# Designs tried in a protein design chat: VH-VL binders against Thrombospondin-4-B (thbs4b). Part 28

Target 1, 176 residues: Thrombospondin-4-B (thbs4b), of Danio rerio (Zebrafish) (Brachydanio rerio) (q8jgw0r23to198)
Amino acid sequence: ESTVYNLLTSPDCLPDLLHGGLAEQGVTELYILTTFRIQPGTGNTIFSLYNPRDNSKYFEFSVFGKANKAILRYLRRDGRMSAVTFNKLNLADGEKHRLLFHLKGLEVGHPGGFPHSQGALPVPGVELHLDCRLVETLRDLPAVFNGLNNHQAVELKTMQGKAQEGLEELKLAYGD
Below, E stands for the ipSAE of ESMFold2; O stands for the ipSAE of OpenDDE; V2 stands for 0.75 times the mean of E and O plus 0.25 times the DockQ between their complexes.

## First folded at step 22 (VH-VL; framework fv_iscalimab)

Design e4 (from a1 with heavy chain W102Y Y104W; at its last look DockQ between E and O 0.69; V2 from the best seeds 0.51)
Fold by ESMFold2, look of step 22:
Structure e4 (fold): chain C 176 residues (1-176), chain A 121 residues (1-121), chain B 112 residues (1-112)
Amino acid sequence: as target 1 above (176 residues)
Amino acid sequence: QVQLVESGGGVVQPGRSLRLSCAASGFTFSDYAMHWVRQAPGKGLEWVAEIWYDGSKKYHADSVKGRFTISRDNSKITLYLQMNSLRTEDTAVYYCARELEYVWDYYMDVWGQGTLVTVSS
Amino acid sequence: DIVMTQSPLSLTVTPGEPASISCRSSQSLEHDNGYNYLDWYLQKPGQSPQVLISLGSNRASGVPDRFSGSGSGTDFTLKISRVEAEDVGVYYCMQATHWPYTFGPGTKVDIR
């Protein structure tokens, strides 16, 4: 059984999930799936989870319009910002692309951790799949998915202007 | 650190051809789009051509389309401008420029010193 | 091709006083993503051009904050809050929303 949120039609679920809702449900793995098309020439941000009060980025994926690059920016648990540049990830070519972020090893708010663990827990990290191919593995989890405090506002921003018409899908899923 | 050096300018007769080169250093050349911009003596700037980082896209100003061809060799870290059927109005200093890109923002951030092309009989 | 015009074509400024340069395009420079690709360049005497402003208002790295850009669509302005001797040169606007890219005719700024 799986839970799926369509973030294009129901983005208002995100603050609740990110302010503890995922931990309350015992979620240890999360998927973010997006399907989009970007025309060549100018880049765009596919999606951004950000703080609207100061514009800081919790978790943001952007693609370049001319260079064969993309950038993932996120807030680490130690409070520092990280940026990971992906080379040879040509996404602004006018064609449909599908990205899957597989977030693993989310911490759960149990007193002693998970009862009934099957030995080694999943290694924390993020796997990025492009068009069904693994293209990156990070050993770092964005802090936003382990819970925001009450002073951390969050909003979802997606592609802007007429380019938004090329964003077909943005979903958050967990479970089986 | 980052440098662009143009060469190949000179005096040439109308109707002839000339090839300009721009040697790049201090950055990863294959990550950047490149431009040629010219300036006739005593006149303003005129954009001439652009080529994308992998050479897949090329754009030329209408004034040179069909006569000039921008190209690059990423293995030699060099940008070129092949100029055919030269006219007296092509007399100018030719600048090589690198385009800085960050997602949606782009502009020509590094320029060479230019090379003079004089087309006269 | 998009025609760019600038006004004035020449101005002389008392040091320490403000200057303002207008740039107008024959078509809107607003791209589908909402940004206006209008850049400002300065060419000092005997030098290659250097970028000042991108996207109508974003100062490039190392550009002093006395330079500011504004405008959208077809009308753009570059302002220098206090002109210094090092600001002498020719200022060009350039549109990069539509190929082929085109420059304005330039505005020569001199100090008295």
Scores: ipSAE 0.529, ipTM 0.803, lowest interface PAE 1.6, mean pLDDT 88
Fold by OpenDDE, look of step 22:
Structure e4 (fold): chain C 176 residues (1-176), chain A 121 residues (1-121), chain B 112 residues (1-112)
Amino acid sequence: as target 1 above (176 residues)
Amino acid sequence: QVQLVESGGGVVQPGRSLRLSCAASGFTFSDYAMHWVRQAPGKGLEWVAEIWYDGSKKYHADSVKGRFTISRDNSKITLYLQMNSLRTEDTAVYYCARELEYVWDYYMDVWGQGTLVTVSS
Amino acid sequence: DIVMTQSPLSLTVTPGEPASISCRSSQSLEHDNGYNYLDWYLQKPGQSPQVLISLGSNRASGVPDRFSGSGSGTDFTLKISRVEAEDVGVYYCMQATHWPYTFGPGTKVDIR
């Protein structure tokens, strides 16, 4: 059975999930779905997982309108930040766009720990789909989705101000 | 070092054409929107035109629409302003400027030294 | 086009004293994204313009903290808490919410 969280209405569900909830449930694949509109000539951070204690970023997706690009920033397992640039996506054109992040190969049972994958698990990575089109495949998994320790607080930040009206959907899903 | 250098200015008669160039260096030119801003002698700044990173979008001030055209050649790392049907009121120092983008924050962070265009009979 | 105005057009300040410049737009500069795209630029004598403030209140990199911007909608203010000799020049506000972008007429700041 599939489990879906509406992160716009229930953002407070994230801490429990990321502090071991996913691992306890044996989740190895995760989906993040977002639907948004961005006006031409502007940009915004669609969503950001971050540590509210020090404002460090875990997982962030931003759109740059005039540069016609998007950037995914995430904390890697080695403790460094990574950034992936998506060029020519046309996300800031005033039209509705849907992004799907398919995270694969989540580790089970050890938040923030060593890889503990058994069985035929997929290679850890992230697939980005834009409007039903696969646009990027990352052979890397943001550390935040492999679990946070008790010292790592997490919150969700979404599009700010009036731009938030442009964020129509933000869901986290896993299961069958 | 990030730098913009304008060239092509000079003295021309009304009705003539002139093309300005702005050579960029020290940064990935193709990642940035660019602007032309002009300043008549002893006057204030006037925005003239903007072009997006790949030239896909162009905007011009009403005062130059139909006469001036902003363009760029990313392979040459150069910004251009084609000025046709020049008028005396087009006399100004013309600056090129780079627009820095921080997601939702935009501003012109790098300016050239400017090139003087004088339109006179 | 959006018409920008500034006041005063000229200001003479004693070093160490504060200065304030007003900028007004003929219509709201609040973008649909909730931000006001109002920039402040300084043109020092014989130099090219340089940015001071973006989004009405964001101080650009390298800009001293004595500079601050405030306001929203149609009314904006640039403040210099303690004017220094190096602050002499013409200050321009520019709206970038709507094309075409438009500058204010400029405010000349001089030292007494």
Scores: ipSAE 0.361, ipTM 0.783, lowest interface PAE 1.0, mean pLDDT 91
ESMFold2 (binder alone), look of step 22: mean pLDDT 94; pTM 0.955

Design e5 (from a1 with light chain D32S; at its last look DockQ between E and O 0.70; V2 from the best seeds 0.00; counts 0 for: pae E 2.1 > 2)
Fold by ESMFold2, look of step 22:
Structure e5 (fold): chain C 176 residues (1-176), chain A 121 residues (1-121), chain B 112 residues (1-112)
Amino acid sequence: as target 1 above (176 residues)
Amino acid sequence: QVQLVESGGGVVQPGRSLRLSCAASGFTFSDYAMHWVRQAPGKGLEWVAEIWYDGSKKYHADSVKGRFTISRDNSKITLYLQMNSLRTEDTAVYYCARELEWVYDYYMDVWGQGTLVTVSS
Amino acid sequence: DIVMTQSPLSLTVTPGEPASISCRSSQSLEHSNGYNYLDWYLQKPGQSPQVLISLGSNRASGVPDRFSGSGSGTDFTLKISRVEAEDVGVYYCMQATHWPYTFGPGTKVDIR
């Protein structure tokens, strides 16, 4: 009953999902799981959903190499960019880390355009778990997960160069 | 305004010691790695040392390893360079520099005015 | 240590004309993460160095767009599309891919 995409082997599913495919399936919550290892000294972008035409970022998580910091950047539904900085996270330490994004309150498609059901959608938001610990709750859902229009190209970018050998897992899941 | 000010330079004899200080202001010092870079009179730039934001990692050029020690005191917002067993070839202007880090991009974005160290008999 | 070379070592330019400075490293500057850690710094007369370019081509904040960097591996170039009077000084490339960090010998740029 659950659907899982391995984005390291099959990233080509993402454009269709983000251009309405999640809504067509009635998806109201989504999980993104990544497992990675970064050596100290130089950081990397673990993954980025971005517009390849202008290099703008829809949803991007990056880890610093020296400062033990991470940053989440995303496009809000109002069209403005937001950034969340995670201080004092020791992620570029050469060890495996697991990051889970639990995205809630995705808007479902209905005949007639608006949600008209008697049931309310979950409150939109993102819970971020690092190594099984909840480290952030956002009351804001990145716009990319409520559907892109036809003018908004999207691609997935992951860790670059030989460092990509430290990216063990990147999955997108829903359905349970 | 972001500023770095070096001090502690002077004239010393070979074999002696000197400690340089770099006072920082206008930014959160404990968020940044710091460097020392030197320039002998009329010569080019030479990287000397680096220290990470919390002091956990220190790196020194081979030419000064074992003689110089970079350190920092985040509560006093100050970077230091302890220079022991000084040699005439250590004569230079010593700059401190802040490293800007943005994920995989890093470079020395703010430099002090420099302090002159002269090692002569 | 990685040896950095620059050419020319000295350059005189008519104001408004372009300038080009070459930087070469003894080993590839491509880091295992795919980026080339090659920076350009300018030291104006009597001043401390200031950064112009990082990662071979990334213009630092506040640097005019007449400055551009290019190259990868062992060969890098800094170009100034139209030299201004305030561009006078010594230009250094520096590699930060390999420990220890090393600078090139500098290129002195003068007007006329």
Scores: ipSAE 0.471, ipTM 0.796, lowest interface PAE 2.1, mean pLDDT 88
Fold by OpenDDE, look of step 22:
Structure e5 (fold): chain C 176 residues (1-176), chain A 121 residues (1-121), chain B 112 residues (1-112)
Amino acid sequence: as target 1 above (176 residues)
Amino acid sequence: QVQLVESGGGVVQPGRSLRLSCAASGFTFSDYAMHWVRQAPGKGLEWVAEIWYDGSKKYHADSVKGRFTISRDNSKITLYLQMNSLRTEDTAVYYCARELEWVYDYYMDVWGQGTLVTVSS
Amino acid sequence: DIVMTQSPLSLTVTPGEPASISCRSSQSLEHSNGYNYLDWYLQKPGQSPQVLISLGSNRASGVPDRFSGSGSGTDFTLKISRVEAEDVGVYYCMQATHWPYTFGPGTKVDIR
């Protein structure tokens, strides 16, 4: 059984999931699927998980049109920010593109706590797929997906203004 | 220190050609779009051309289309402007400028000191 | 090409007083992404241009807060809340929504 959340229509589902909901459900792998269109010569932040209290970032994906690159920024488990640059992706060409983030190795247990599940877990990481092509493998997992503390608020920000018309899909899925 | 230095300016007769160079330093040149902007003596600024980070896209002002060509050599960390069929109205100080890109925000944040091109009979 | 206009073309201001410069475009500068790519540049005497404002209202790094930009579509305004001697120069608006990019004619700001 697969569970799918439409984050464009139900962004409010994220806080519960990230504050222990995923862990309670025993989720070890997570998928984020997005479909968007960006015109040439421009860029935008496709989506951003952030703390609304101080605007700190948890997980953000941005496209740079003129530089023909994308950057994934995320909070690491050690509390530092990291950025991964994807070059020559051609994401800002006026065409529709689909990105799939496959997050692996989510810890099952209390946020920030010791996992209660004993078993072989995959190596934590993120695979990025562009239009059915694996383009990058990150051997790190953003801290936000291992659970947030109660004092860590989270919200989802998507493409702003008319640019939202370019964001056609943003889904979070897990399960079989 | 981020710096742009233009060179190649001088006095030329109408119909002649000239190539301007802009040497970049202090930043990863290949990550930035670059521009040429010119200013006739006592006049305002005029955008001339733009080239993307890898040269994949080039744009030129109508006033120079067919005559001027922007290019770059990232291995030499240099921006160029090939100017052919020069006219008296091309007389100007030519500036190169770096375009800073922040996702959806773009602007020319670094400028050279300019090089003077004088086209006269 | 998009035609840019500015008003006034010349302005003399007493130090400490506010200044306002208008910039207009012949067509809307709103990009498909919803932003207006209108920049303000200052060229001080004997110097190269420098950016003040991008996207109509974003103050560039290092730019004093006495500078502010506003507007959308075809009408934009640069405001200086308290003009200082160092603000003397020519101010240009530039649209970067459509190629070719185009500058306004410039507004010369002097101190009285």
Scores: ipSAE 0.586, ipTM 0.843, lowest interface PAE 0.8, mean pLDDT 92
ESMFold2 (binder alone), look of step 22: mean pLDDT 94; pTM 0.954

## First folded at step 24 (VH-VL; framework fv_iscalimab)

Design ctrl (from a1 with heavy chain E50S W52S E99S E101S Y106S; at its last look DockQ between E and O 0.04; V2 from the best seeds 0.00; counts 0 for: pae E 14.8 > 2, placed apart)
Fold by OpenDDE, look of step 24:
Structure ctrl (fold): chain C 176 residues (1-176), chain A 121 residues (1-121), chain B 112 residues (1-112)
Amino acid sequence: as target 1 above (176 residues)
Amino acid sequence: QVQLVESGGGVVQPGRSLRLSCAASGFTFSDYAMHWVRQAPGKGLEWVASISYDGSKKYHADSVKGRFTISRDNSKITLYLQMNSLRTEDTAVYYCARSLSWVYDSYMDVWGQGTLVTVSS
Amino acid sequence: DIVMTQSPLSLTVTPGEPASISCRSSQSLEHDNGYNYLDWYLQKPGQSPQVLISLGSNRASGVPDRFSGSGSGTDFTLKISRVEAEDVGVYYCMQATHWPYTFGPGTKVDIR
């Protein structure tokens, strides 16, 4: 059985999931589905997971229409930021686009304390699909999905669209 | 810019006490476990102590147990090492280092420049 | 305590040639979670240590791909495919699977 969270209507579910909820449920794979519309020549951050205490980023996807590119920024497991640039993506054309993030190798177990007390992890990775097309495979996993300590705050920020723009879908799913 | 800066080193006689500080900047200090590692002149690295992100867990090397105490003040973004009953063999450069505490990857990714402690009669 | 050993203790390499350093532990470093918490650090002359490899084989951010780590259990190896002048220094392995953390004695790498 699969579990689906609508993060647009229930964004408050996300912190609990990331503060051990996923680990407690033994989740090793995670799907993030987003649907959005961006007007030509414009750009926006579609969604962002961040620490509201210092505005540091955990996981962020942005579209740059004029540059015809998108960027995925995420906090690595080594504590540094990574950025993946997707060039020649026509995401700002006034049309609806869907992104699917398939995250693999999530840690099972509660984060906290010293890292060597954590549970086992499979090989981590992220597959990014755009409109049913695989556009990127990362042999890495954003740290935020391996869990946050309770002292690490997290919030979801989503784009605010103008006329004929907007984030129409943002869902997190796991399970069979 | 991420930075760790040690201070408090100096020359002291055996039996005396010294308190080292490590000032952190450029990152969320409370997200990281902190460590002290020392290096005697011309020698290798020796782990001294570690403290969890919230200070709830502390670990000390046997060579310093009962004499040294690691602590931290997250409000001051500072790591400390209280060194009592100093011995000549404690003479070393003392480094502070950080490791991220909420990931399974556990390594010391940022180090200070170190502060020299010399214990001599 | 886990006793760490390294071999060789010193190594002189011609630039462009490969280098290999062995690290051994007195007990297995495989954690219950299946990972080996073995790090490799480099201390260049007059500098603070810097991490090269974590978990036995994970290259740290910014570390050139000429560095690689391998091994599990009690036997680990750091390899440099093509040694450069900037690679001169002392290499340390450190286990973090068991308390207390323990370093190897270090391997001094110099250029011929």
Scores: ipSAE 0.041, ipTM 0.621, lowest interface PAE 4.7, mean pLDDT 89
Fold by ESMFold2, look of step 24:
Structure ctrl (fold): chain C 176 residues (1-176), chain A 121 residues (1-121), chain B 112 residues (1-112)
Amino acid sequence: as target 1 above (176 residues)
Amino acid sequence: QVQLVESGGGVVQPGRSLRLSCAASGFTFSDYAMHWVRQAPGKGLEWVASISYDGSKKYHADSVKGRFTISRDNSKITLYLQMNSLRTEDTAVYYCARSLSWVYDSYMDVWGQGTLVTVSS
Amino acid sequence: DIVMTQSPLSLTVTPGEPASISCRSSQSLEHDNGYNYLDWYLQKPGQSPQVLISLGSNRASGVPDRFSGSGSGTDFTLKISRVEAEDVGVYYCMQATHWPYTFGPGTKVDIR
């Protein structure tokens, strides 16, 4: 059984999911799909999961059209920030682009979540697909998807300004 | 300093076995895929085997499949190549190399100095 | 197996002059993700190989600007705009798009 949230129309369930709701449901794989269009030579943050109290970032994807690059920033479970830069990638070309983040191996290291009775757990990581093609695989999992404690506020921020019309889709999906 | 040091080479008769080791230092070994590449005297480079960062996936060239086995021990920070049923055509300098896993621009960025394996009667 | 060829197999260059090395694969090296996993390595005399170029055209960290890579699909080129004495050695292209990984035969670059 699968669950799909349209985060553009119903973002209000997201904090609950990130504060342990995914773990309570036994979610081990998570999909984030976004479809966007950005004017040539411009830039925007497509989406960001961030702490509104101090503006720190948990998981953020940005496009820099003038520099022909995109950057994925995320908070690791060890508390360090990581960034992956996609050079020579012009997503700000006025055309529709689709990104799929496939997060695997959620709940590895979760208290009470030992794998010995459940068989082998998936290798933790993130696969990023651009326009249906795999362009990056990360071993790290962003900490935000393995559960935030009650002191870690979280909100979703999407494309800002007049570019907001270019964000056509932002979905979060998981199953079982 | 990032370093890879191969050992275990030597002179051996055909049909015998050797185990090569590659000791790693100066980096997080478990973030890297590892490779063996060989070079026969006076010849070009030949890929031999690769192993994923966690050891879960292993690949071998057809010329060595069934005779050579790549392995790693992340707790000992060491890459291995078990070479069985050695043949004279396996005579080469054997290099280990690393590549960072899952980044878009992954390549063999650090190589060891190599260890010579000579297989002769 | 993907067969990699290189042309020329050897060349001698006057220091300060340009050099160009061609690499051709028997099948397209364009991965389903749109990138060409074609790397260039230099092996200097008596040394281990070292990387110069990845993804057909990306210079590795610390590689001088005089090295450039281009091409896609089946045809790739490494250019050295001004050959220096330290550039002497054998240049290999290698494809990593398909298993098994395969190297070209090498191009020996020497100076007068």
Scores: ipSAE 0.006, ipTM 0.490, lowest interface PAE 14.8, mean pLDDT 83
ESMFold2 (binder alone), look of step 24: mean pLDDT 93; pTM 0.950

Design g1 (from a1 with light chain W99T; at its last look DockQ between E and O 0.69; V2 from the best seeds 0.57)
Fold by ESMFold2, look of step 24:
Structure g1 (fold): chain C 176 residues (1-176), chain A 121 residues (1-121), chain B 112 residues (1-112)
Amino acid sequence: as target 1 above (176 residues)
Amino acid sequence: QVQLVESGGGVVQPGRSLRLSCAASGFTFSDYAMHWVRQAPGKGLEWVAEIWYDGSKKYHADSVKGRFTISRDNSKITLYLQMNSLRTEDTAVYYCARELEWVYDYYMDVWGQGTLVTVSS
Amino acid sequence: DIVMTQSPLSLTVTPGEPASISCRSSQSLEHDNGYNYLDWYLQKPGQSPQVLISLGSNRASGVPDRFSGSGSGTDFTLKISRVEAEDVGVYYCMQATHTPYTFGPGTKVDIR
C-alpha cells in the first residue's frame, strides 16, 4: 500500500521506478518531500533527477542565494525543457524549509493503453507546497514520471559540498 | 539594451567628499546585486563594494570601510557610492557593475564606462 | 583579505599560438558548497572589463571556446588555445569566495 523511499540513503530505487515501475504498480500520484536549510549568499540545487550521459535535467529544483527566487526545471512530454521561476520565494535565509511536490495524473501501466475504463483521466500536474502553503500549480507533468525508456539513464544529484549538511530530508512516497 | 552609466567624478582635495551615481537601463534593476570596482591610473582592478538587490546587505573593501558607503534607490533605478574623507590613493576610474546570479553562480556581467575621480592637493 | 597573484605579469604571444596564465590565492577558494569562486576578466585597451570565466571553468555567455579555465583550491589557470588579435589586453583573476573580493594584479597579453 503506502510506500516511502528515503532518497538520501537509498536512491537505488529510482531507476526501476522511473523505468516503468510506477506505472506497473498503477501509481497515479506521488509525493516528493524535502526539508532543507540554505544560508544566505550562495544558492544550491536541492535535488536533480538528470541524465548522467548528457547532463539534461528531467526534474530539478534550485534555490538562489541572494535573490528571493527559486527555479524548477523539467523535461516536458513534448521533449522541450521548461523552467518555472518563483519570484519572492525566500528560501536561502538560514531557516529550515519544507517542500512538498504533489504529482498527479500519472499514467497507469496497462497493456496498450492509458485510459481507465471509467472515463476521462485526471488532469496531469504538479502542486508545490512550501511550509504547508500551496505556492505553485503546473498543468503539466514532467515526462520522467510517466516513465523513461531503457535508453534514458537517470541519476539523483543533491546539494553538494559541506552545504549538503543542510539537506535533512528527501523522500518519495506513493500509495495505490 | 542593457546599460550602466556612471557620473559624479571630478577633481577634489584630500579630506573632501564626492557622491558617484550609476544610472541603469534596459533591465529590471531591482533583480540584481550591484558592485563598484575601481582602477587607479596605470594600475589593476580593485573591488570596492557590493549591495544586494533590495539593499538589505552591503559589503565594502577594507581599504574603504568606514569612509565609503554603497547604496541604491530602486525607484530611481540608480546605484550610489558616497565617498567621504577622500585620500590621494582613492584616485581612480570608478566602474559600476551588475552581478548576474544563477543559483550558485555569480559574476559581474555588465560594466559601465567608468567615471574618473582625482584626489589631489 | 585574500591575496591573489598572477604569473606571468606580461606575455607576448605569436598569433595562433597558445597562452597560459596562472593565478594563485593565499587561501583556498573552495566555498562550503564545493565550488571555487574564481572569475577571469579581460580588459581590452580603452575598454571596461568583461567577464570570461566564472567558477574557475565556466565560460560566460558569448565567450569563445578557445578560452578555458581550470584549477581548484589555491591554483588556477586560464588557457587560450589559439591567441587572436582581439585577445590583446589585461587579464585579471578575481576571487569571490570570501568578502572582501580581491583581484589579481593582472597579466598583460600582447601579440608579436
Scores: ipSAE 0.577, ipTM 0.825, lowest interface PAE 1.3, mean pLDDT 89
Fold by OpenDDE, look of step 24:
Structure g1 (fold): chain C 176 residues (1-176), chain A 121 residues (1-121), chain B 112 residues (1-112)
Amino acid sequence: as target 1 above (176 residues)
Amino acid sequence: QVQLVESGGGVVQPGRSLRLSCAASGFTFSDYAMHWVRQAPGKGLEWVAEIWYDGSKKYHADSVKGRFTISRDNSKITLYLQMNSLRTEDTAVYYCARELEWVYDYYMDVWGQGTLVTVSS
Amino acid sequence: DIVMTQSPLSLTVTPGEPASISCRSSQSLEHDNGYNYLDWYLQKPGQSPQVLISLGSNRASGVPDRFSGSGSGTDFTLKISRVEAEDVGVYYCMQATHTPYTFGPGTKVDIR
C-alpha cells in the first residue's frame, strides 16, 4: 500500500510528516516527484522546504536557465548547508520535465530500541532521476527527512507560473 | 578582482567592419551570460546583444541584427562583437557587461569601462 | 519591441529630499514565471552604468536602503528616500522580459 500526498493542494501535511510522522509510519524510503516547465532564458526555485521563522533552507531545488544548471541545496545532519550542482540538464528549455527524488535510508523511530530492518541497512542517500534517467546519486541524506525537532518549523514554497511555465506536479510518496 | 576590459574601438568609415573584444578576469567566465550595451555620445543606453554562457543562445537588437554578431571564446576568456556594415549611428561607447544569475534573478552586475567606436566619413 | 519611457527626463532635487522616477513599458513585463524583469541602472558622471534594482523591487548587493523599486506590469517606480550628492547621474530602466532588451531614455538627476 502506497501513500501519496499532493503537496500542491495539501502542503500543510508536511509539518506532521517531517515532525515524526514518517518515522512513526516506519518510512525508510521516500519519493518526491515534481513536474515543471521553465522557458528558456529564465529559472526558478521549483520547490523549497524552509523554516519560515528565519527563512533558513532545509531542502531546495532550483533551476538556472541561462547557466543551464540546477542546484540542490539542503541542510546536512551536521548542521551545515550543502549544495550540489547539476550541469547541462537542459531543464529550462520550454519543455515539461519530471524529476524524481528517491530518498533512501531514512531513520525510523524504534520503540524499545530494536532495529527496524532485517539485514543490512541501506546506505542513506538521494537518487535524482530526470525524466527516465538517473542523473545523480548523493551519498548523503538531508536532515529534514530524518525528522525535525518540534522547535523547527517547516513550510513549503513552490514556484509560480502561468500557462507556459510553472509547477504542475509535486507529490510525496512512500510505501509499497 | 572581477574585471571586464573592452578593446578594439577606434575610428572607421561607414560600411567597414570592426571587431570589439572584452577580456574578462577574476571570475569563471564560462558560467556567465554576457552582454554588449552601447551609448551614443550624449545619449542613453542601448542594449546591443546577449550571449549565453556557452554561446548556445544569442540575441541581438533589431538595430544591429544582420550586421553585428556577438560571440565568445571561453578558452580565451573573451567576449567579442563583430560589427559589419557600420553606420554613423553606430558611433558609441560600447560596454561589455556580465549578467549575474541567481535562479530567477538576472541583472548586469559588472561593466567594463567601455571602448569608443566612431563611424565617420 | 517593447518601448520603455521614463518620467521625468530630468530632476533637480535638494539634498535630503526624496526623488521618484517613473518607468513605463509598452506592454506588460510580467514573465510567465510571474516576475517582472525590470532593472534600474545608474550611470554616474564619467562612469559605467551600475545596477540598482532588479526584478522591479530587488535591491542589488551593496545598494543603499534609500533606493527602492516598485511596480508591476507596465508601470514601475524608482524611489530615493533621501537624495545624496553621490546619487547624481542618469537613471535608466531596462526591461529584460522580452528580447530584445530595451532601455528607457534615462532620467537625469541633479542636486540643487
Scores: ipSAE 0.497, ipTM 0.823, lowest interface PAE 0.8, mean pLDDT 92
ESMFold2 (binder alone), look of step 24: mean pLDDT 95; pTM 0.959

